# Ledger of designs, part 32: VHH binders against RCC1 domain-containing protein 1 (RCCD1)

Target 1, 376 residues: RCC1 domain-containing protein 1 (RCCD1), of Homo sapiens (Human) (a6ned2)
Amino acid sequence: MAEERPGAWFGFGFCGFGQELGSGRGRQVHSPSPLRAGVDICRVSASWSYTAFVTRGGRLELSGSASGAAGRCKDAWASEGLLAVLRAGPGPEALLQVWAAESALRGEPLWAQNVVPEAEGEDDPAGEAQAGRLPLLPCARAYVSPRAPFYRPLAPELRARQLELGAEHALLLDAAGQVFSWGGGRHGQLGHGTLEAELEPRLLEALQGLVMAEVAAGGWHSVCVSETGDIYIWGWNESGQLALPTRNLAEDGETVAREATELNEDGSQVKRTGGAEDGAPAPFIAVQPFPALLDLPMGSDAVKASCGSRHTAVVTRTGELYTWGWGKYGQLGHEDTTSLDRPRRVEYFVDKQLQVKAVTCGPWNTYVYAVEKGKS
Short names: E, the ipSAE of ESMFold2; O, the ipSAE of OpenDDE; V2, 0.75 times the mean of E and O plus 0.25 times the DockQ between their complexes.

## First folded at step 14 (VHH; framework vhh_7mjh_2)

Design j5 (from i2 with S107T; at its last look DockQ between E and O 0.59; V2 from the best seeds 0.00; counts 0 for: pae O 5.3 > 2)
Fold by ESMFold2, look of step 14:
Structure j5 (fold): chain B 376 residues (1-376), chain A 124 residues (1-124)
Amino acid sequence: as target 1 above (376 residues)
Amino acid sequence: EVQLVESGGGLVQPGGSLRLSCAASGFTFSSYAMSWVRQAPGKGLEWIGRIYTSGSTSYNPSLKSLVTISRDNSKNTLYLQMNSLRAEDTATYYCAREGYTDSSGYTDYGMDVWGQGTTVTVSS
């Protein structure tokens, strides 16, 4: 037998309601801080005002604007108005419960339904059955929605492996590594080259020939990661969440935050000379309706992604964390509140010799699981 | 340009009432859900309640029906009525805009614009 390497969850970004996110004081945390209650956590699901933590032993705990705990929990999924919980029932079925967030885990749920796994054994590969995580149900035949009807069937032929919900759209990764999207498309978040909504899952034809390993959905943007480590990203870019030139940063180039800061503090400041007097604005991309390939610095391969409302986080194969997008609450983890339209490594984990293994974004914050790097 | 300005705070006796106002400008007020949030000295934020674009409301159960939120879209104004005030209700009260809502009526939970706050003191 061997001692398992210690790992810990870290948090940064908005925590004004008392969410466990480092110290738990103030409105926001700008640098990753270890969670004090997270030794045994296997699932983190966050909304902007509260966070749900599930332990390996089946304990669910809430932190922030909602409080409470429950046992026998297999999984949880938090949205601001609703908490979905998957619990072990007295029989062979699992119980899906939906709770109002303000009274979660107290009294009776708003709605509950037994979930019976089916088709898991129908011609499935014996060694590739994967337990789905909410919002995808374990049977992969339905998902939970924050709006009624809470139980939403999926066609069995989709063979879903992962499902992620953005603010008004859905992304589905199937067993073959294909990606489907549906829902609202006004911000290009469906990735079909148009801004049209889709009522039913629609295959992203632009990704044909590629095998995707992960999907992530933000407020109005979408990300997927191929099995070879390439990042494809599309949708809304008002805050730089696509790592494409955004209007504010493109118009001012590389000096937007720098000039605002310098004018307020140093009376004798460097002024820009030349070039700017042509009156030609730099190009920017407000909406990207087709998947765009995104390169990380140094050619790093991505393995995991997560999105908040207006930011994106990616974990590399070597355990680095990159973030970009809107940073007003410190959710990028760079010790400031600067927004970025390009990937930037979160140096905290490198400085602490930690290897990042997982990331989960709430709308305005970021949670990260990291372990110590091996000695050599 | 996008701005929220609270008013109506001040000193009030225990058991008294106050009506706070929040004037909104620089955005389409009727398209956004709005919240009131308070912060007692030295404490974290406490969410009070929300009013949706439909006029429906949702409240923090701890503050129940002692608080009423309303809006007047013709005046771009959000209101918080507080009754039966206690010393523990001493706090700075903030008006906040919830996340962007597009023409489909969906909302992006969370607050992206805050007012400067108005202070309510309940004493003596």
Scores: ipSAE 0.409, ipTM 0.725, lowest interface PAE 2.7, mean pLDDT 81
Fold by OpenDDE, look of step 14:
Structure j5 (fold): chain B 376 residues (1-376), chain A 124 residues (1-124)
Amino acid sequence: as target 1 above (376 residues)
Amino acid sequence: EVQLVESGGGLVQPGGSLRLSCAASGFTFSSYAMSWVRQAPGKGLEWIGRIYTSGSTSYNPSLKSLVTISRDNSKNTLYLQMNSLRAEDTATYYCAREGYTDSSGYTDYGMDVWGQGTTVTVSS
């Protein structure tokens, strides 16, 4: 068992309410900053105004507009109006609590239910039943919705492994690596090629035959990462969150020069003179209703993805972090507030010789878990 | 152009009240939930409360007893009433538009448009 090197959590982006543990109130953090030292954080869930931190010791701590702490916590999921907490019971049963965010962990929860983890059926030895992370319940037969009713059942046939919630839609990854989506579709975030809503989980046909390893849902966009490291992205592109050309960035002059100097392997700057020879203005994409394949610089493979309201973060197999989209509050981690319609590597972690292992985006901020690169 | 403009700030005596207005322009005001936020000197932002499109309200528990938020959609105006003011209530007060509001009035992505703020000083 490779001794997991001790890592640390970093945060950057909007922190006006003190959402980052130990960052204090009123700071915008434009570069990655380590979270409070000495806290062994294993789970981070970020809303706009507050963040939930769960420690390996089972302590939940809220930072930001909501404050408080609780013990015996296994997991937490934060939305602006609602906090879901999974607590360990005296037995094998877990207790799911739903709190109003403004009064979280004070008084009585809005709703509570005992959750019995489905006994790992004896027969699938390999099925590390990766206990679904909130908002997916451990039994994978339901999820927590930020809107009443708070308990939403899932069809057993879906065999949900992961569930991510956007603003109006849901993405589900099943045990076979298939992706389902439902909810609002006005921004193309469902990936079915239409702008229509789906009331029930619908299989993404465009991804048929591919095995996905992870899904991420932003405000109005969606991402999945295949087992092979390919990124598929679809939905709204107002802020470049799909890493596709957007009009808004072109007009604001904040288009960081498309001069992504693709450094060739030989160190030569390939000026992609995206000179379309024929003077047709490069088409701006506002909505991408089908999954589009996105290539990272240098052909890097993705392993993790997370989405904020209008930004995207991806972790590569080599432990690099790429971010793009809306950057107004520094949530991209590039020491500026520029929005990007192309993936850009967060150099902080490279410079610090850190290997990124996980990323979790809030609406306007980003959290990253990184470990020191082993001295080869 | 989308714009929020706060007004009504000034000097208030301890125990007094403030009544602030926020004029909205450049967007369909009635379609958005609105919030009040304040920032005391040298302190971080503090959320005061929200009013949904339905007219329902949510308040910071610490301020709930002292705060009333209302709206007049016909005037595109948001209001904040706060009573029994203390020195600690000295702050710049901001109105903000919620960035996302669904048909039910639920919001999750916070405030995408802010006013310039109006300063309230509570001093004897």
Scores: ipSAE 0.022, ipTM 0.403, lowest interface PAE 5.3, mean pLDDT 85
ESMFold2 (binder alone), look of step 14: mean pLDDT 80; pTM 0.796

Design j6 (from i2 with T101V; at its last look DockQ between E and O 0.55; V2 from the best seeds 0.00; counts 0 for: pae E 4.6 > 2)
Fold by OpenDDE, look of step 14:
Structure j6 (fold): chain B 376 residues (1-376), chain A 124 residues (1-124)
Amino acid sequence: as target 1 above (376 residues)
Amino acid sequence: EVQLVESGGGLVQPGGSLRLSCAASGFTFSSYAMSWVRQAPGKGLEWIGRIYTSGSTSYNPSLKSLVTISRDNSKNTLYLQMNSLRAEDTATYYCAREGYVDSSGYSDYGMDVWGQGTTVTVSS
């Protein structure tokens, strides 16, 4: 068993409320910053104004607009209005608690229920029963919604493995690697080729025959990663979060490109007469209602993905982090506040010889787990 | 142009009250949840409270007893009243629009528009 090298969590992006442990209040972090030293964090769930950190020791700590701590926690999921906490019971049963975020971990929860993990059916030898992560309940028969009713049942036939919630939609990955979506569709985030809402989980037909390994849901966009490392992305692209050309960035780029008058060494303004080759202006895409295949630079395979409100993060098989989309608060990790409509590698981790293992995006920030690269 | 403009700041004596207004323009005010946030000198942002499209409110627990948020949709105006002010309440106060609101008035994706703020100083 290769001794898992001790890793660390890093955070960057919006931290105006002190959402990052140890970062202090009021700092915008434009580059990856290690989280509070000595905390063995195993789970990170970020809302806009606060972040929930769960340690391997079962301690939950909230940082930001919500504060508090609790013990015997297995998992936590944070939304702006609601905190879901999975707590260990005295027996095999877990206790799900739903808290109002504003009063989280103080007083009485809004709702609580005992959750019995489904007995690991004997037959799946690959028994890493990845216990569903919140908001998916361990039994995979329900999920936590930030809106009442807080408990949402799932059809057993879905065999949910992973569930991610966007602003108004849900993505479900089943045990077979199929993707379902439902909820609001006005931004194309459901991936069915329409802008219509779906009240019930609907299979993404466009991905039929492909096996997905992971799903991610942003504000109004969706991502899935196939077992082969392919990225499919769809939904809203106002900030380049789909890594497709967007009008908003083109206008900004033209303004920056106009200012980047490359002064030749001799002081002569090379008017790059960009020969307007008659290439039809690359169409700007505001909405992509079908899954589009996205290629990473150098043909890198993706293994993990996470989405913020308007940005996307992907981890490659080699442990590199790529980010794109809205960057106003530094949530892309490139030491600037620029938005990108193309994947860009976060160089911090490369420079530090770190291998990225996980990424979790909040609405306006990004958290990354990385380990030191083994000296070959 | 989408704009928020706070007003009503100034000097207040300890034990006094503040009443701030936030005038909204350039968008359908009634369709958005709104929040008040403050920042004390040298400190981070502190969320005060939110008012949803329904008119329901949520407050920071530490401030709940002292704070009332209201809105007048006919005037496109958000209000903050805070009582029993202390020196610690010295801050710049900001109104902010919630970036996403569902049909229930729920917001989860932050405040996308901010005012310039109005400063309140609590001093004897």
Scores: ipSAE 0.138, ipTM 0.610, lowest interface PAE 2.9, mean pLDDT 86
Fold by ESMFold2, look of step 14:
Order: structure tokens, then C-alpha cells, then sequence
Structure j6 (fold): chain B 376 residues (1-376), chain A 124 residues (1-124)
């Protein structure tokens, strides 16, 4: 029975509404800063203007454009328009509440329903996996949508283990490690090789034969991590969020439009894309409609991923954090506002001898849990 | 070049009214949800409200009865009407484009383009 090492949460990126991202001032924090020292936070869920913090003791606290607190909270999930909260109900069932974000925790929720827990008893987290985490409901029979109808049933045959929502799409990881996607596809974020939308969950055939351990959804891009530590990434790359070559990291409408026009029906061949007029070949990629294998520097294995609107963060097995994509608000954590189309290690944690254990991205910011590095 | 330019700010007495305008250029204005945001001196940003591509609106509850957002897609212009102004409404007011949105007007993108702001001072 070894003593657990102390850990802390760190934040960086956009905080213009007063969201806690360490001790920084102004609209943004460019380098990781510790936050909420001495608070036992077990969940962080961030939207663009506010962040929800859930403690192990069941306290929910909001920071930023929304403020307030509530007790008896098991889980929370934040979007810019909507806050979902899973609370202990009066009976044995949990209570799912959906709040308009601007009036969260004040007055009446928009909607509430009792839901059956996946496992009975006390609310202890699972060891390796955490099935039933919002927006996936504990029963794995439904999920919360940020747009009405808020309760969305899932076919029981899907056997969902994890579900993540991007701006227009959904990713589902099933119990066998298969990945499904549905929703909008105009940026290739569904991973089926087309830009067509899908009304129903559709299996990613390109990943067949692999066992995925984690999925993450960004604004218009998608990531999954295999049980062997490989990263597969697809979707929109106008800001370099796929770690694939991009010519323009500033404006997203121009390159995407030309890339979409140049895609043929078999758009799986992604060479010679972008806004090049005449000259030499332009190997830049604005949209990647099939899963692409991404290698981290030094062959590092990934274990966790999270996505913001236009950036990606990955935690390695050895506790390093890599970020890439849009960085204009410091959300990459490199002490600058530079955007990147390749993975870069966040040196702060290495310099402070910290091992990163978890990452959660808001749309324009990044929250990280790290512990002191083990004995050298 | 994508630009948002606010105008209509100035000095106003408590209890007065102001209408702010935001001129948009360099993008298809009618395809984006738009927001107004303000920042009082020394404080963080405060979201005022949003108008969707459909013309429907959503407001900060603390300001809902005091403000009205409208848009004129033929003029590429966003408006903020403020009434019964108080000293605490002294701030720089920004218009912002909601990030990339689908044709339904849904976005969880945040606000990717901002104007430089127009200053409103409410003082006797």
C-alpha cells in the first residue's frame, strides 16, 4: 500500500471571461500555471467561456462567464450553450439535469430525468476504464446532446463505452474497441473517406483489426488512440490540428473551400492539396477524410488524448504532454502564441519534473493534471 | 480580410439609451451567428447575447431585459440596443463572430473574430 503522490491541475490558453487557468491575468495564459491548490478535483469540463470543476466529494463549481456551486454532483459536462449535470437523486437512480449555460444552477433546469446507473452502490470510479462518463449516460443507452432533444437514445447493440461530441459530430467507442462516427462530415471529421453526413452511427472500417482505447472529438477533427499507443487522426487541418502539413494556420475558409473542390469521389489520395495556383506541388493538407497514423517524436506511445476546437493534446505513457494546432491564445502551452502543424512537447512539465496524467481541452484552452516525477 | 468594426459608443447619462452597430466585411455575414461581449475596466469579459442565422436570440440572463440584439443581413450589420443604462454598464463593447458554424447556425466554436470595440461610458 504505497502512498499516493501529490498532484495538481494546471491550465493555459484562453481565459478572457475569468475562467481559472492558473494565476494569470488578462485574456490568456501562455505557459502552464497551477490552479486550485489543495482542491481534490476529479473532473474538469470546459467550454469556451466557462469551466466546470467537480471534486471527489461531489461539489460542482463553475468558473468564468458562469459562476455558482452545487452539491451531490457525480459528473458534469460543459458546452457553451448547455451544462449537463449528473446528481444523486432522491431514490436509487441518478438525476440528469440539463441547464442553459447562462443561467446554470439558478432556478429550474431546462430538463431533468432520472437515469439508471451502470453500476449500483457508491460512486467509485472504475480502475482502467470509466464507461458512462458524460455526455454518455451511465446506462450506456443514451447520451446528452447540446441541442434539443437533449436525451438521445443509443441502440443497445452498440455497447458504448465512451462517447465524445465535436461541434457537429459524434464519436463512439464500443466495448470491443471499435469506433463509430456520425453527424456532420463536411470537414472529413467522420473518417469514412467522404464529406457526406451520417444520420446513424457508422463503423470506421479503416480501423478494423485494431483495438482502440480512447476517442477524442474536437471542433471539426477526430482522434483515437489504440491500446498499443498509436494515434489515428482525421478531419479539419486548417490550423494544423491534425499535425499534418498546412500552408495557412490563420484563416480557415479559403484553403478548406479549395481542398473540398479538389477532392474527387475517392478523396483518399490527399496529395497536392491547398491553395497553390500554378508552381511546384503543394503537399499541404486542409482536410484528411481517412484516419491517418501520427508518429510522436522519439516513437513515444500515447495513452490519452483531448481536443479543443482547433488544437490537439496527447499524453504519453511516460507522462509527457504534446500539443499542436491553433495556438493564438496560448492553448498549446509553449510560452508563445504560435500555431503548429507538428507535435511539440510542452517543456514546462519536463522542466518542473512533473509527469502528466490527464488532459482536458476546452475549445481554446487546455487543462492538465500532473504529479511529481518519481524518484530518479 | 475579415473585419468587424463597432460604432455608436460614447458618453451617456444614467437611464439613457444607446444603439451600437457592428459593420462586418470579408465573409458571408448571413452564414454566421454573432455575439456582443463587453469588458468593464479591470474586469473579465462578459457575454451579452447571441443572434443566430435564423434571427433567434439568446441572452445573458442578467442583461436580458436591458438589451436587444438584431441583425440586418442586407447591410452586413449587427446591432445592440441598450436601454436604462447604469454606471456598471460602462465598458468596451465588442462584436464577435461565432466561430465556424453549420447551415443550422449551431456552433460550439467560441468567437474567432473580434472587433476592436467601442467604448460606452455611463456617467452623470
Amino acid sequence: as target 1 above (376 residues)
Amino acid sequence: EVQLVESGGGLVQPGGSLRLSCAASGFTFSSYAMSWVRQAPGKGLEWIGRIYTSGSTSYNPSLKSLVTISRDNSKNTLYLQMNSLRAEDTATYYCAREGYVDSSGYSDYGMDVWGQGTTVTVSS
Scores: ipSAE 0.221, ipTM 0.626, lowest interface PAE 4.6, mean pLDDT 82
ESMFold2 (binder alone), look of step 14: mean pLDDT 81; pTM 0.798

## First folded at step 15 (VHH; framework vhh_7mjh_2)

Design k1 (from i2 with E98D; at its last look DockQ between E and O 0.54; V2 from the best seeds 0.00; counts 0 for: DG spot H98, pae E 2.7 > 2)
Fold by ESMFold2, look of step 15:
Structure k1 (fold): chain B 376 residues (1-376), chain A 124 residues (1-124)
Amino acid sequence: as target 1 above (376 residues)
Amino acid sequence: EVQLVESGGGLVQPGGSLRLSCAASGFTFSSYAMSWVRQAPGKGLEWIGRIYTSGSTSYNPSLKSLVTISRDNSKNTLYLQMNSLRAEDTATYYCARDGYTDSSGYSDYGMDVWGQGTTVTVSS
């Protein structure tokens, strides 16, 4: 069926603060719903309670617990406590503003600085395109943090192309396709095989020899996608967000389960629920501290990924959307509130003859850009 | 079973005060930031405030002068003290578990567990 426009943004999941998702004012939306028609949105950045929309004309609009609009906006990044806004400046430099979320766009920002927009060398247009999105600054030599100091420098030799922040950690993709992580590690989200924190960017040695094209960071989990379409995923799995067996889906419906913790050869923790005999509990993985290869159904190649607090979404090369993890707000887009520890295709887009081109997860919701099938 | 149960709601006159409680069970209460949110009839949710594991708080600026959030980790209980109540404060008040926070980093905000809510009616 034809959309009102060839391409459109859709939203689903939590919207209880009045975020623009679907047509109702309920707390949640379980199926993809088109966002406001006639708006040329090029960026969506969502936190738990509000969402920032940037149009190609440079208009920033906030929806939810924060409201308001501003012009000359090149990019925006929303977090629980802070809104970062990149504005066009009077000269060649851009103006980075950091706002407290509760008073965003009103009064004075918490912090502002002119930043150099040029970060691309002549021979690396793909890196510049990736490095231009917040929280990575346009110069690719710093990023914005939701906690002071808001400006966090990066060593120039890292040659950052993409940077994503989880709840307590960071992932950096460099121009050569290498992945670095740092920050909190207690949930295995750093991918180094331990639960120790890292103060400085540390190369993921387990991914050496592979060229990564995308990274995504969730609450306490991490994802990257290789240039050949393989998905590597690690970190916390209590809600099935790694697409590995989880206790909630492995149990026989018993309300109380006995657990025993062991480590596998890859450093992951194996847990069991209940007794050991013929009633042996189904195994599950609560924490995976090393990257695990994830196969999509039908062997589909991934090209993009995004993570919320406890869910994961990927876009395939053929424009399909797969989601998994915690789904109780409908953020998986399957017309229900079922949580999954296995990837599942979001049938809405297939049924509507839409090809998914981009996905951006907020902590408890999902935003998707899709175009009519057979169009650019 | 992870559970949050609010109590202490009821009818109060304008200008009055009320203290709400939220009893937590089935998880390590001291390891999570906690929030209060409310929903007036026919309206969306409104975040009231958050208390971190450290005991520090953050409030919705429009409500900051009217509310105080506290916690007693030894009793697994979250509290909301409300003063100088107005008719527009009539709502269902929910406590919610924000996420798992064991440090002050970026923190996992947002809610994965809600109570059933307790109703506060402010009228003469």
Scores: ipSAE 0.420, ipTM 0.741, lowest interface PAE 2.7, mean pLDDT 82
Fold by OpenDDE, look of step 15:
Structure k1 (fold): chain B 376 residues (1-376), chain A 124 residues (1-124)
Amino acid sequence: as target 1 above (376 residues)
Amino acid sequence: EVQLVESGGGLVQPGGSLRLSCAASGFTFSSYAMSWVRQAPGKGLEWIGRIYTSGSTSYNPSLKSLVTISRDNSKNTLYLQMNSLRAEDTATYYCARDGYTDSSGYSDYGMDVWGQGTTVTVSS
């Protein structure tokens, strides 16, 4: 058993409400900062105003606009209005609690239900019982919705392995590596080639025949990572969150490029009339309603993905972190607040000789788990 | 241009009341949930409450008894009524647009537009 190297969590992005992102005192952190040492965090779930941390010891702590702590917690899922908490029961059963975020862990939950984990079928020897991560319930027969009704049943035939929720849509990965989506589709986030809503889970036909390993859902965009390390991305691209050219960033770049008028030594503004070669304006993509294949620099394979409201983070097989999209609060980790429509490697982890193992995005921030690279 | 402008701040005695206003322009005000947020000197942001497109409200439990949020869509104006003010309520108060409000009036992805703030000082 390779001795699991001790890792640490890092955070960056928006922390205006006091969300724990490390040692930063401002409203935002623009570079990865280590979280408090000595806390063995195993789960991170962030809303835009607060973050839920679950320790391996079963302690839940809230940081930000919501505060509080609870014991015997296995998992937590944070939304702006609701906190879902999976607690250990006296027996094999778990207790799911749904709290109002504003009064989370104080008084009585809004809703509670006993959940029985599905017996690990004997036949999957390799099945690290990836205990379904919230918002998917352990039984994989339902999920928690931030909107009433809070309990949403899933058809048993879906065999859900992972579920991610965007602002208006859901993305489900089944046991076979197939992807389903449903909900609002006005931003192309469902991946069916239309902007129509789907009331029921619909199979993404465009990904048929491919085996996905992971799904991620942002505000209005979706990401899949295949078992082979390919990234498929679709939906809204207002801020470059699809790593496709966006008009909004092109305009900002031109404005910054115009302000970088090299003042010649003689004070004359050389208007570099860059000859607009009549190159057809690079097509800007606002909506990508079908999964598009995204290549990382150097042909790197992806293994993990997470999405914020308008940004995307991907972990490579080698343990590098790439981020792109909306960067207004430093949630991309590049020591600035620039938005990107291309994948950029977060150099902090490389410089620190850290291998990234996991990434979890809140709407406006990013949390990363990393370990020290073994001295070869 | 999308803009929020707070007004009504000032000096108030303990136990006093104050009504803040936020004038919205450059967007369809009625289509967005709106929030009030404050920041005390040397402290982080504190969420006060939200009003949805439906007119329903949500409040910080610690402040619920002290504040009332309302809106006048005809005037593109958000209001914060504060009563029984204390020294601890000294802060800069911001109105903010809750971005990405769905058709049901639900907002879960933060505040995308902020005003410049209005300062409230509670002192004797």
Scores: ipSAE 0.398, ipTM 0.744, lowest interface PAE 1.4, mean pLDDT 87
ESMFold2 (binder alone), look of step 15: mean pLDDT 83; pTM 0.812

